# Miniprotein binders against a7ua95r516to809, part 44

Target 1, 294 residues: a7ua95r516to809
Amino acid sequence: ASLSLLSISDLVPDLQFIFFWMSNAIEILYFIQQKSPAYMQTIELMDDKAGSKESLLSATISANEEAMTILEEVIMYTFQQCVYYITKTLYVVLPGLLDCNPFGTEPSSEQCRRAAGVCVCAVCVMPEAVRRVVSVFQTTSDLLQQYQVHSEIQSQMFAYLFFFTNVSLFNQLIDKGPARGWFQRSRVLQIQASVKILLDWAKGAGHNHLAQKFFAKFCSTVTILASPPQQLSQMSWKALCAEHPSLKPVQLHRILTQYQLMAELGPLPIWQPSSEDEAYIYRTVDLLESFENH

## First folded at step 16 (miniprotein)

Design dm8
Fold by OpenDDE base, fold request of step 18:
Structure dm8 (fold): chain B 294 residues (1-294), chain A 80 residues (1-80)
Amino acid sequence: as target 1 above (294 residues)
Amino acid sequence: SMTYEVTIRTDNPEYLELIAFALRMLAKAMNLKVEEVRREGDTLRIRISGTPEQVEYFEEWVELWLEKKGIDATVEVREV
């Protein structure tokens, strides 16, 4: 099946299975952790039959630790599987966010399946490309709530998904943006508006802090590119570094170079990297973000 | 150590795989040897080897876990 046809809705049955096992493995682990101390104490209080007590206790401790390790492995495995399927879906829909015109009048064709009529919910009024991305996150949130997954695991999952989204969008913008015209001011403003809708959703879903943290690099890039030439041309390299600390020197230099080309400003001495940063702007290996750095 | 058969009966057969997994993990955590796990229709049977005291605690843990999960099930333990 072409990756283009993969929707989050098609993965819901598989995700439900994985979330079911993840949630229950967490509950079993917690149950064992709560009950084991009292059980160990009963062994400790047993009559010592010729030194067998210490050996029994040691064997029981070891068995208990092994059981907990197995459960932790199940939790980790199921978590990784969830992330794999969800990120695969994100990989398909995220490019559409960069190509989206949120100011266009194209009605979102997909009515909210939750209502028999015209749904006016915040998701249904979104541009289709934005709605597809939000739908992945909303479905993830709904599944986490449905299976009552521990709050820490929920936070870790959203942290990773936001991280992945930021890396994917940033890398696509830096790599393909110039060729696709995404560095044009009008297109940048469209991207900025689309990202704002996503961030507003994240805020409404209670993930504002995580979204601000993990989208910082992409948001900084879009903010710089959306800045008027008259304003940005007055900012020094040092000032831009200070205002956008999430960007590496090589990344900032690339953004500014492409901005100069797009805006036809020519070389600006004020944007010249410091002597300290000059060695780093040529580190092309640091230009794109890695998915492994989480 | 003696061998015991624990029988779980439930009107929610969709949870039998989960129950089997939970019972295996609980038994392992208690250092009980699991000899066999069998599903027969809507009934799960697990054979475990341990002391009478360990099996009593195991029964208690299974009942408490099922109650916490809201799974309506009966637990029967017999020596075999």
Scores: ipSAE 0.831, ipTM 0.966, lowest interface PAE 0.4, mean pLDDT 91
Fold by OpenDDE base, fold request of step 18:
Structure dm8 (fold): chain B 294 residues (1-294), chain A 80 residues (1-80)
Amino acid sequence: as target 1 above (294 residues)
Amino acid sequence: SMTYEVTIRTDNPEYLELIAFALRMLAKAMNLKVEEVRREGDTLRIRISGTPEQVEYFEEWVELWLEKKGIDATVEVREV
């Protein structure tokens, strides 16, 4: 199937299988961790017939460690598979978030289309492109809850998904934004509104801290680009660095340079990088975010 | 060491694969040798080799795990 046709709904059966095994492997691991100390103690208290006790204990410790390792491998593997499948669906739907007009009239979600009325719920009023992204996260949340996956694993999952989303959106905006007109104020305001909807969803889902942390770079970029020229032109390089610490000097410099071009402001001395940052603004290798840095 | 057959019967056959996996992991964690695992309809049979004391603990762990998981199943242990 072409990647373009892959929906999160199509992956639900596969994800259910993976989440089932992940959750149960965690539960079995935890069960063994809780019961093993008492079991080891019983072996330690056995009658020492000719050194057989020490050998039995050592063998049991080794066997226990091996069992735990196998379970950890299953957990890690299933976690990675979940992330792999979910990020594939995100990869397909995320570009639509940059191109969408959240202020346009779009039809209600398919789920609410079956109802004879226009649903005005928060999800149904979302632009289709935003709703598709939210649907991936919501489906993930629902599956994690359905299988009662440990909260730490849930947090790690969402941390990675938000990281991936931020990297994807940031890189697309920096790389393709100028050519696609995404740096135009009207388009930026649309993107800002779309991201706000996503962040509001994350807040409602209990992931506010993670969302704020991992979307910081993309949000900073959008905030700068959404700023009126009159306001932004009064901010020094140092002030912008301080207000947007998630941006590397090369990234901030690129954003400001493209902003200058778009707004026809020309070179602004106030945006000149500090002598300390001057060496870093030319590190084009650091311009785009890496998916490997998580 | 003696060989024991542990028989699990459940009205929820959809969990038999999970039960088999869990029992294998529990047995391994307890340093019990798993000789064979067979599924026969709604029944799972696992043959393990160990001491009587180890098998008693294994039975307890299996019952506790099934209870914690909320799986209604019967556990029978027989020396073979």
Scores: ipSAE 0.831, ipTM 0.966, lowest interface PAE 0.4, mean pLDDT 91
Fold by ESMFold2, fold request of step 18:
Structure dm8 (fold): chain B 294 residues (1-294), chain A 80 residues (1-80)
Amino acid sequence: as target 1 above (294 residues)
Amino acid sequence: SMTYEVTIRTDNPEYLELIAFALRMLAKAMNLKVEEVRREGDTLRIRISGTPEQVEYFEEWVELWLEKKGIDATVEVREV
């Protein structure tokens, strides 16, 4: 169900409740996992009674698995609720990243000035649109630390948030880019600088590997678009595919078509798809990315 | 199979819902039947059915879990 759009600050009390129960369910699950083998062994070493020992062991294994299943369901449900609310907030703030100018001389935003008394992070030294995205990530990180959530779950959460961010930014660039002028070289350089600020945050927060993995498609797109015409024109389709394996043929073709148009390099295609890829460059179903998680 | 009452007394009644949940999950993981759960102020009482050996392990698990969480509580087990 679609809920009202809220800032991350408005959601903190609900997120605190959900993180509390998620963290504790995780800890109870791991406690049971650590202690259960020894307990099962005590049943196996019990003085034997015909059929009763095996039946008791089987029933205990079944009950043990049921308890762990209940805990796993609580963890999954609470994780999904957190991700739902956080990505709803991200959805609202991500588009501004494509429109902002990180090279501008504009000082702090109105929000940063008003929050000066509570601003204890690097958010205040960056453009407003980027700061809003970083605030969502930073608030999430702070809550995960506050509740001492298991590191594997923290990694899974940021993996999904980075995946969502990549899909959202890529789809908007491809879909709205022509109308918004986002394929202009100067705009691409501004977008590249804004993304670098996000990547720097992820690196400083200990998520560099996840960011490198999950931003690959959007970063490849921006890297191609930011390339000087003289350099990019000398690269073959095969070379570009090899350098940017995250891009599907239809996606690479669309990016290069927009690049050629905005760089005014004439109507004759410069980059000819390989015979292997030619069947795929017009598959519109593959152009935009799905928000579905694997 | 006998019935035991496990009594948890704590200075931190804000944790009682968590403690009740944890004890239910630990009991289930050991194939112990939870017969009753009562909350009286800062005291939680849970009745479970099992063998004396099972309940001894349950008490050990509860005490270790409470210690790991840093919850200041006393655990008493009595046959009823």
Scores: ipSAE 0.755, ipTM 0.951, lowest interface PAE 0.5, mean pLDDT 85
Fold by ESMFold2, look of step 17:
Structure dm8 (fold): chain B 294 residues (1-294), chain A 80 residues (1-80)
Amino acid sequence: as target 1 above (294 residues)
Amino acid sequence: SMTYEVTIRTDNPEYLELIAFALRMLAKAMNLKVEEVRREGDTLRIRISGTPEQVEYFEEWVELWLEKKGIDATVEVREV
């Protein structure tokens, strides 16, 4: 594997190799699982003249379990390698979503829907930063389908990719947002629109439930930041915690502090944490999410 | 307790490495000992030891797996 790779298309040959072996290891494992009961039954039904039936059955069960363990290890290793390479490319392209303008310089979606009779090369395309992220997801989906990977494994892979995406975007926004101006109203609306494009891709690809589940923290953050000051200022801390259960107290506090600064709502805190939460709003160890939680 | 040679010949030699892996795993799952694996062009030869009954089941598993995978191949089993 090379750390110099910046594009998913550069990784396709390596990913094809890994997907080939992963998908085939899965198929062999399921084949053994399906055929082993009948084979074991032939041993159980044999005439036990010398009393060797129990020893043969025990040895065969052990060997059968060992073979399945080897296959499970191959599957886990190849899955982890796929995820490693794919998330390396995601890590490089995801920050661009926070800086891009999905509304700028491109033809509108309305114009693109009316493309019949328009020169094909003038067709609307999504912003480059969003396209790079979607390309990673789409290439992954295409490879999983090409190699006929079991649907449960496909779901597990996208669950992890969406989890990784959520953590990466959330951490970048929280950590770099003040310096990069990402909490400004116009930027938040642009970020919201970019995330909408990703959610639309996930829905069209059959992964809507996974995306809704694993983007919850980032989506909650953007929802709060996009809220009109008139509405948000009327909500208590307790109500906000209830509406956004995916956010830890330190995370919610940081988001509200940045919102208050951006909206110029004065220097005094508007949202008073509950007495239970007040001990936790400054725990910086809890501010950023771990990439290893799933 | 007898040695058998399983010969696989295919029009798709790019699959021979996969076939070798699959046969090793299938043999292992049946408690068959794999003595040797050789590749000669489009042909794969695998030597296994076991009872005639075990090898009969192994041959059945191999043929079913190849069919399920859609690999166009011939399977020949011979006592050696």
Scores: ipSAE 0.766, ipTM 0.949, lowest interface PAE 0.5, mean pLDDT 85
Fold by OpenDDE base, last read:
Structure dm8 (fold): chain B 294 residues (1-294), chain A 80 residues (1-80)
Amino acid sequence: as target 1 above (294 residues)
Amino acid sequence: SMTYEVTIRTDNPEYLELIAFALRMLAKAMNLKVEEVRREGDTLRIRISGTPEQVEYFEEWVELWLEKKGIDATVEVREV
């Protein structure tokens, strides 16, 4: 109940606080890394009058390493907190992406926050369900830019968010898709269009490579399901494995089995797994993706 | 080792917590003992123990860090 009311906008103040500390901890870390070598050299050049120069240097090195470790822990902790809050929001909005009709005529009645009038920007013309997902990513991007977070950390964050999104969408589609009619051709085409909008946004935001990499499994699944029966029925198991290397044998087998049922196709010998893959198609533990495998 | 008091005054009091954290980390990285940190309104005071040479470097690091952050602040160091 309480999760359904949580918008990314409600989390912005908390995220701002976390991003502030994350960015500054990174900056302090970098500052110390740059200044410490010269400082250590000055200790090395000091007169031995006050004791073992070696002991002082060793103690200073140890203290420096400890300070760096503390900063790294702060960075890691703040990063994890950001990911936690953002993924919690994604968890709420992602199911809507599977149910939405991007071809529907209902104009998203929500005015662009950037314009006083009706905006026809790419975001404003998006279906509401897609716009909600994009809003989470856009807010994340805006916050990362606002606090001038290091580009490597930005890339890591988007990598994880895309990973999470792919796992969530894939697992929902595989698990609930048959029961919810998401394997119907018309619904699949809607899902494909919605995902394309998201990928286009990611491309426009400069994250094209990450999006292509981390959405590969979900995109492969949707591509197979969107394929006409006449085309897909001519493709062998081996050909499908080669075209969709992101899918495990058990996953591909599940997709094809459900496709066969939905399309009312008879047995297709060409979709029979190879002898090499036969043992893997029964590994039901590998059917759904894990959130821990990033 | 001698004890010094470093006083930071800023027109940006919203950054005093950050400044305190930064100063602690800088002092730790330099193997300076932090004796006390106090906030009094728009002023931060940190007491550190070290050699005169270490404290001179600490002052320099604090000033450079504040400048890099774009925080308008004054740094004063006194022996206590």
Scores: ipSAE 0.831, ipTM 0.966, lowest interface PAE 0.4, mean pLDDT 91

Design dm8
Fold by OpenDDE base, last read:
Structure dm8 (fold): chain B 294 residues (1-294), chain A 80 residues (1-80)
Amino acid sequence: as target 1 above (294 residues)
Amino acid sequence: SMTYEVTIRTDNPEYLELIAFALRMLAKAMNLKVEEVRREGDTLRIRISGTPEQVEYFEEWVELWLEKKGIDATVEVREV
């Protein structure tokens, strides 16, 4: 109940605090890394009047390493906290993407906060369910930019968020899809359109490669399900495996089986797993994606 | 080793916690002993123990870090 009310906007103050410390810890780390070599050199050049120069240098190196370790711990901790909060908001809004009809002219009733009046920006014209998901990512991007977080950390953040999103959407689709009618072609086409909007956003935000990589499994699933029966029924198991390498054999088999049931297709020998894959299609433990694999 | 008090005054008191953290990390990275950190209104005072040469470098690092951050602050060092 309480999670359903949590918007990304409600978390912005907390996220700002965390991003502030994360960014600054990174900056301090780099500052020390840049300055320490010259400082160590000055110690090395000191007159060894007391024979303690080597010990002083060693102690300073150790102290430097300890300081760096502390900063790295702060960075990691703050990173994890950001991911935690952002993924909580994603968890709430992602199911709406599967239920969304992007082709419906639902008037975007939400006034764009960016402009007085009717905003025709790309975000405002999105279906509400898609907009909510994009808003989480956009807010994350805006915060990362606001605090000038290092590009590598930004990439890692989005990699994880896309990973999480893919796992969540894929698992929901595989587990609940048949019962909720998400495997129906009309519904799949809606999902495909919604995901395309998200991918287009990711491309515009400079994260195209990451999005393509981490959404591959969900996109492959949606692509298969969106395929006309006449087309898909002509594709062999081997061909489908080759076109959709992100899918495990058990996953592909599940998708095809549910597709067959939904489309009321008779048995299709062409979709029979190869002898090599036959043992793997029964590994139900591999059916759903794990959140721990990142 | 002598004890020095570093006083930082800023028109941006919202950054005093950050400054305190940064100074602790810089001091630690330089193998300077931090004796005490106190905040008094818009002023931060840090007592450190080290050699005169180390403290000179510390002052330089603090000034450069503040400049890089765009924080308008004055840094004063005195022996105590």
Scores: ipSAE 0.832, ipTM 0.966, lowest interface PAE 0.4, mean pLDDT 91
Fold by ESMFold2, last read:
Structure dm8 (fold): chain B 294 residues (1-294), chain A 80 residues (1-80)
Amino acid sequence: as target 1 above (294 residues)
Amino acid sequence: SMTYEVTIRTDNPEYLELIAFALRMLAKAMNLKVEEVRREGDTLRIRISGTPEQVEYFEEWVELWLEKKGIDATVEVREV
């Protein structure tokens, strides 16, 4: 079947294979890095009577660098494959965050209920849409720990997963929001609550800084949309740009236009762009974010 | 430069592909030429060309790497 339809649970065996080789390539690279200086020193200390020591050292340095390059390429390739498959799963589950109601939702996971007889699993108290996203992140975290992947690589992987999540949620909100009713204030408050649950997972998992950095655009969008009309109407365009630097002028303009419509604040513009920004508020090529900007 | 055969015997044949890869990378990192790699059950044989001193360091690296990885294996080196 199509790999784009697989749940994260269905991909675990394939991800285990990829993580196995990634983690071992990292360990071999580290081993070579640790052992090579002493080995090179033995060549430097050898008797140079034949006049070949500098040629031998140069050839050995070159071969050593070639081996490290091969390992780095394996690491990069396996990292990209992990990210590719994990983000395909994320892409399927992320839209549900925009549609779910965290304020009154009962657990709907039949597997959790059936396995326990009584729901004692912490994940079962979340809306299912949030649980599915958390499950992807948690499974990724578990695999990284199982294979003892270096902490820097773990951070890089979650940085990209949070970046991807931000771009996906932002683009869907902007593109589909009017048709789906996602700019209604009650819906925005539900979205804000659902994202808060996800951010709390990231904090508890030790990734708070990465989540804060990479969710900024989507969080700014939701913060603006959740603001009471009296408060938001009193802020100038310049003040909003200063409070939300992650938003491009065209993006801020679109968000405020939808806000004004939903709050029924009349047709006259409330937020006047600066002269510098006025040239860019209709630049639709900049409206949606690129997944390649990481 | 002489040819040596390195024989790895292990109770963990599920690791043979990893061991073969690791040995090829370690040999390359030391500027040793890998002539042949063959697998027979729980045994891996690799033929490398280098000086006696280079091969002695290679054996040391292989033994240390196997120990660090926790793979139960024996390493035997002979000139061929």
Scores: ipSAE 0.777, ipTM 0.953, lowest interface PAE 0.5, mean pLDDT 86
Fold by OpenDDE base, last read:
Structure dm8 (fold): chain B 294 residues (1-294), chain A 80 residues (1-80)
Amino acid sequence: as target 1 above (294 residues)
Amino acid sequence: SMTYEVTIRTDNPEYLELIAFALRMLAKAMNLKVEEVRREGDTLRIRISGTPEQVEYFEEWVELWLEKKGIDATVEVREV
């Protein structure tokens, strides 16, 4: 099956299996953590049969730590597998978000799973490309809730997924944006509207803080590119750095350079990097975000 | 150390693999040697080696874990 045809719905049975084991491994780990101290105390209070008590306690502590390590490995492995499958699906649908026209009247043909009729819920009125991305996140949320996964693990999952999404969208925009016309103001406004829908969903799902944190680079890039030339041309390099601290100097410089080309603006002295940043704007290795930095 | 057989009977056979895993982890966490785990239909049998006191705590932990999970099961322990 071509990677292009893999939907999140096709992965749900596999994900359900993984989430089941992840959730239960967490619960077992927590159970052992809660019960072990009392158990160790009972060993400590046992009659000292000729030095066997200390050795028994030491062996029990070691065995307990080993059991906890195994459970942690199961949790980590299952977490990684979930992330792998979900990010694979995101990889397929995310490019559609950049090409999406949210102002277009594309009829969403998919019936809302919750209503037999025309659903006017926030998801059903979304553009198809946005809805596909939201569907991945919603499915993830539903699975995490279904299996009552610990809230910390849920937060870590969404943190990584938002991180991945930001890196993917940012890198695609920076690398392919000029060639695909995504730096044109009209296209940028479409991208901005699409991202806003996604952020609004994240807010409604209770992940507002994580979304704001991990989408900061992409949102900053889109905000700069969406700015009218008359407004942006009045902002100094230092002001732009201060307003968009998530962007590295090399990233900001690239965005501004491409903006100049797109808007047919001549060189703007006000956008000249500071002497402190001048060495950093040539670090092209730092231009694209890495998936390994999370 | 003596060998004990712990028998779990449940009307929720879909959880037998989970129960087996949980019992192994609980036994390991208690420094109980797991000798054998067998599944027979809706029954799980685990053979463990330990002291009588350790096995009593193991029984308690298994019962509490099953209760917390909401799994309807009976736990029986016998020396073998």
Scores: ipSAE 0.831, ipTM 0.966, lowest interface PAE 0.4, mean pLDDT 91
Fold by ESMFold2, fold request of step 18:
Structure dm8 (fold): chain B 294 residues (1-294), chain A 80 residues (1-80)
Amino acid sequence: as target 1 above (294 residues)
Amino acid sequence: SMTYEVTIRTDNPEYLELIAFALRMLAKAMNLKVEEVRREGDTLRIRISGTPEQVEYFEEWVELWLEKKGIDATVEVREV
């Protein structure tokens, strides 16, 4: 309940604190990594007056490795905390993408509304549901830049956020789609348009490769559902599997079943699974994705 | 192995908790024992045990790290 009202803006102070410590722990770790080899060499080149040089070197190597392990644990913990809080806000706003009608969107800000007719800001004309998701991604990007977080860590964070987005949208579509009418072709076309706006943001933000990689399952699902019946009914099960390798057999089977119901098609022989895949189309444990499944 | 007191004075006391954490990690990475940490306003005092040579390297690491971070601070080391 209170998390259903949570916005990314409410979390910014906590995220600033966590990003501050994550960034500094990374910096200290790399400082130690840079300086430790020369320091160990000074110990190795010392006079062995008390016959204790090997013991001192061994103890120093062990302490050095322990210090770096502590810093790695701080980095991992702070990264996980960022992801936890950010994905909680994503979980709240992502379902709106499935209910959104992007085709009639008016400018969303007072500045864009006052400048209607001359506004060129893509964010200002973005549907509110898409804007809420983009706001989470943009705020995350801004914080990562503010604290100068290492680019590899930034990429890992967005890889996970896109993975989470894909899993959340896919699972909700599969689970709630029949009851919510999301498999109707007009709704699928609306969903496709909303996701395209999100993917355009990701491309403009420099994350195109990550978005292409991690949205594949949901995008494949929407592409199949948006296909005209005359085109889709000509594609065999084998061809669909080859075109959409991100979909498990049980998932493709469920998508095609929902498509048949909404397009008023009977069973199609061309959509019969291969003998290899037929063992898997009833594995309902594999239907929904785990948020921990990469 | 002798006990030294490292004193950090800064015009940026908001960084003292970060400085304390960094110094604990740098000392540990050099196998120096941190015996106590005290904060007094804009001043941080850390007591460490090690050889004079180890403490000289520690002071160098601390000064380099503070410079890299852009923290305006003075570092003072004395035997206690």
Scores: ipSAE 0.776, ipTM 0.955, lowest interface PAE 0.5, mean pLDDT 86
Fold by ESMFold2, fold request of step 18:
Structure dm8 (fold): chain B 294 residues (1-294), chain A 80 residues (1-80)
Amino acid sequence: as target 1 above (294 residues)
Amino acid sequence: SMTYEVTIRTDNPEYLELIAFALRMLAKAMNLKVEEVRREGDTLRIRISGTPEQVEYFEEWVELWLEKKGIDATVEVREV
């Protein structure tokens, strides 16, 4: 079976430990920040009997800043450890999104036919590949809520998870798409539907603006590839760049090349790169994205 | 500068590691020296050095933090 694959549920005990300490470090840091000004005023108002008030205040400020620095380092370390475990799981499950069919079960499925009543595929169930990705996001959300992690840290974590997902899907599509047939129109429409399920999850979870920002490159790619030829052939290179600013010239050029091959279109003059972009459309160093960028 | 022993008792011994960490960070933030931390069952003892005024503020911070966290614990401070 497929039980040899890394699952987010297997990591929950480790994640619970890390979230516990992260959330408590945040709360202690906040407590110190709220209480320290009044404490420092007490030192400023003390009677200067030994003439050492300024030395005591300076030492206390230094120690206070040191304590807050230690807490900030704990928070950063625990955050990075959470992200490490979660993205390791995402890396394993994300490729399946590009191969799945979100529109329903295969033809001749007895349960699909029996449940439909009107049409063959009226009853649709989330594909296992999409469900595995959603499960990672949902489990992360549940743990963040369980430990009452500060909302800003929750946002930062999902910003990175969406960024990671975007980079992983984009790179695999560009790199493996020609050999895997992922640029075929039926596959592009299936990929688009799978991404919509992820975006719907993000909206329901309160992360819509983060998903819109950090999925932009992959979503732009799929939007272009899914466009009907009659509509896309009327858009100039400049118009496409303006509508899809997340795509670098080499990336847009590669996407349009694959679209031309799939639609059996010859070169279109309207898609000729601008003079300033012409130097960049063959920069293969810029084709794939780095996982270290935010 | 005098040495004080702060004793924390709780029905939730799973929180004692957190309480120890919090007390060390609170003491550090107030420029109090932590001399010793030991756990005896459901009891935590921490020894700190500071002025009587500093330790009075430390006790106040500890009690407020425990209340804010919702940890049911008793706090006792004595000079050693």
Scores: ipSAE 0.780, ipTM 0.954, lowest interface PAE 0.5, mean pLDDT 85

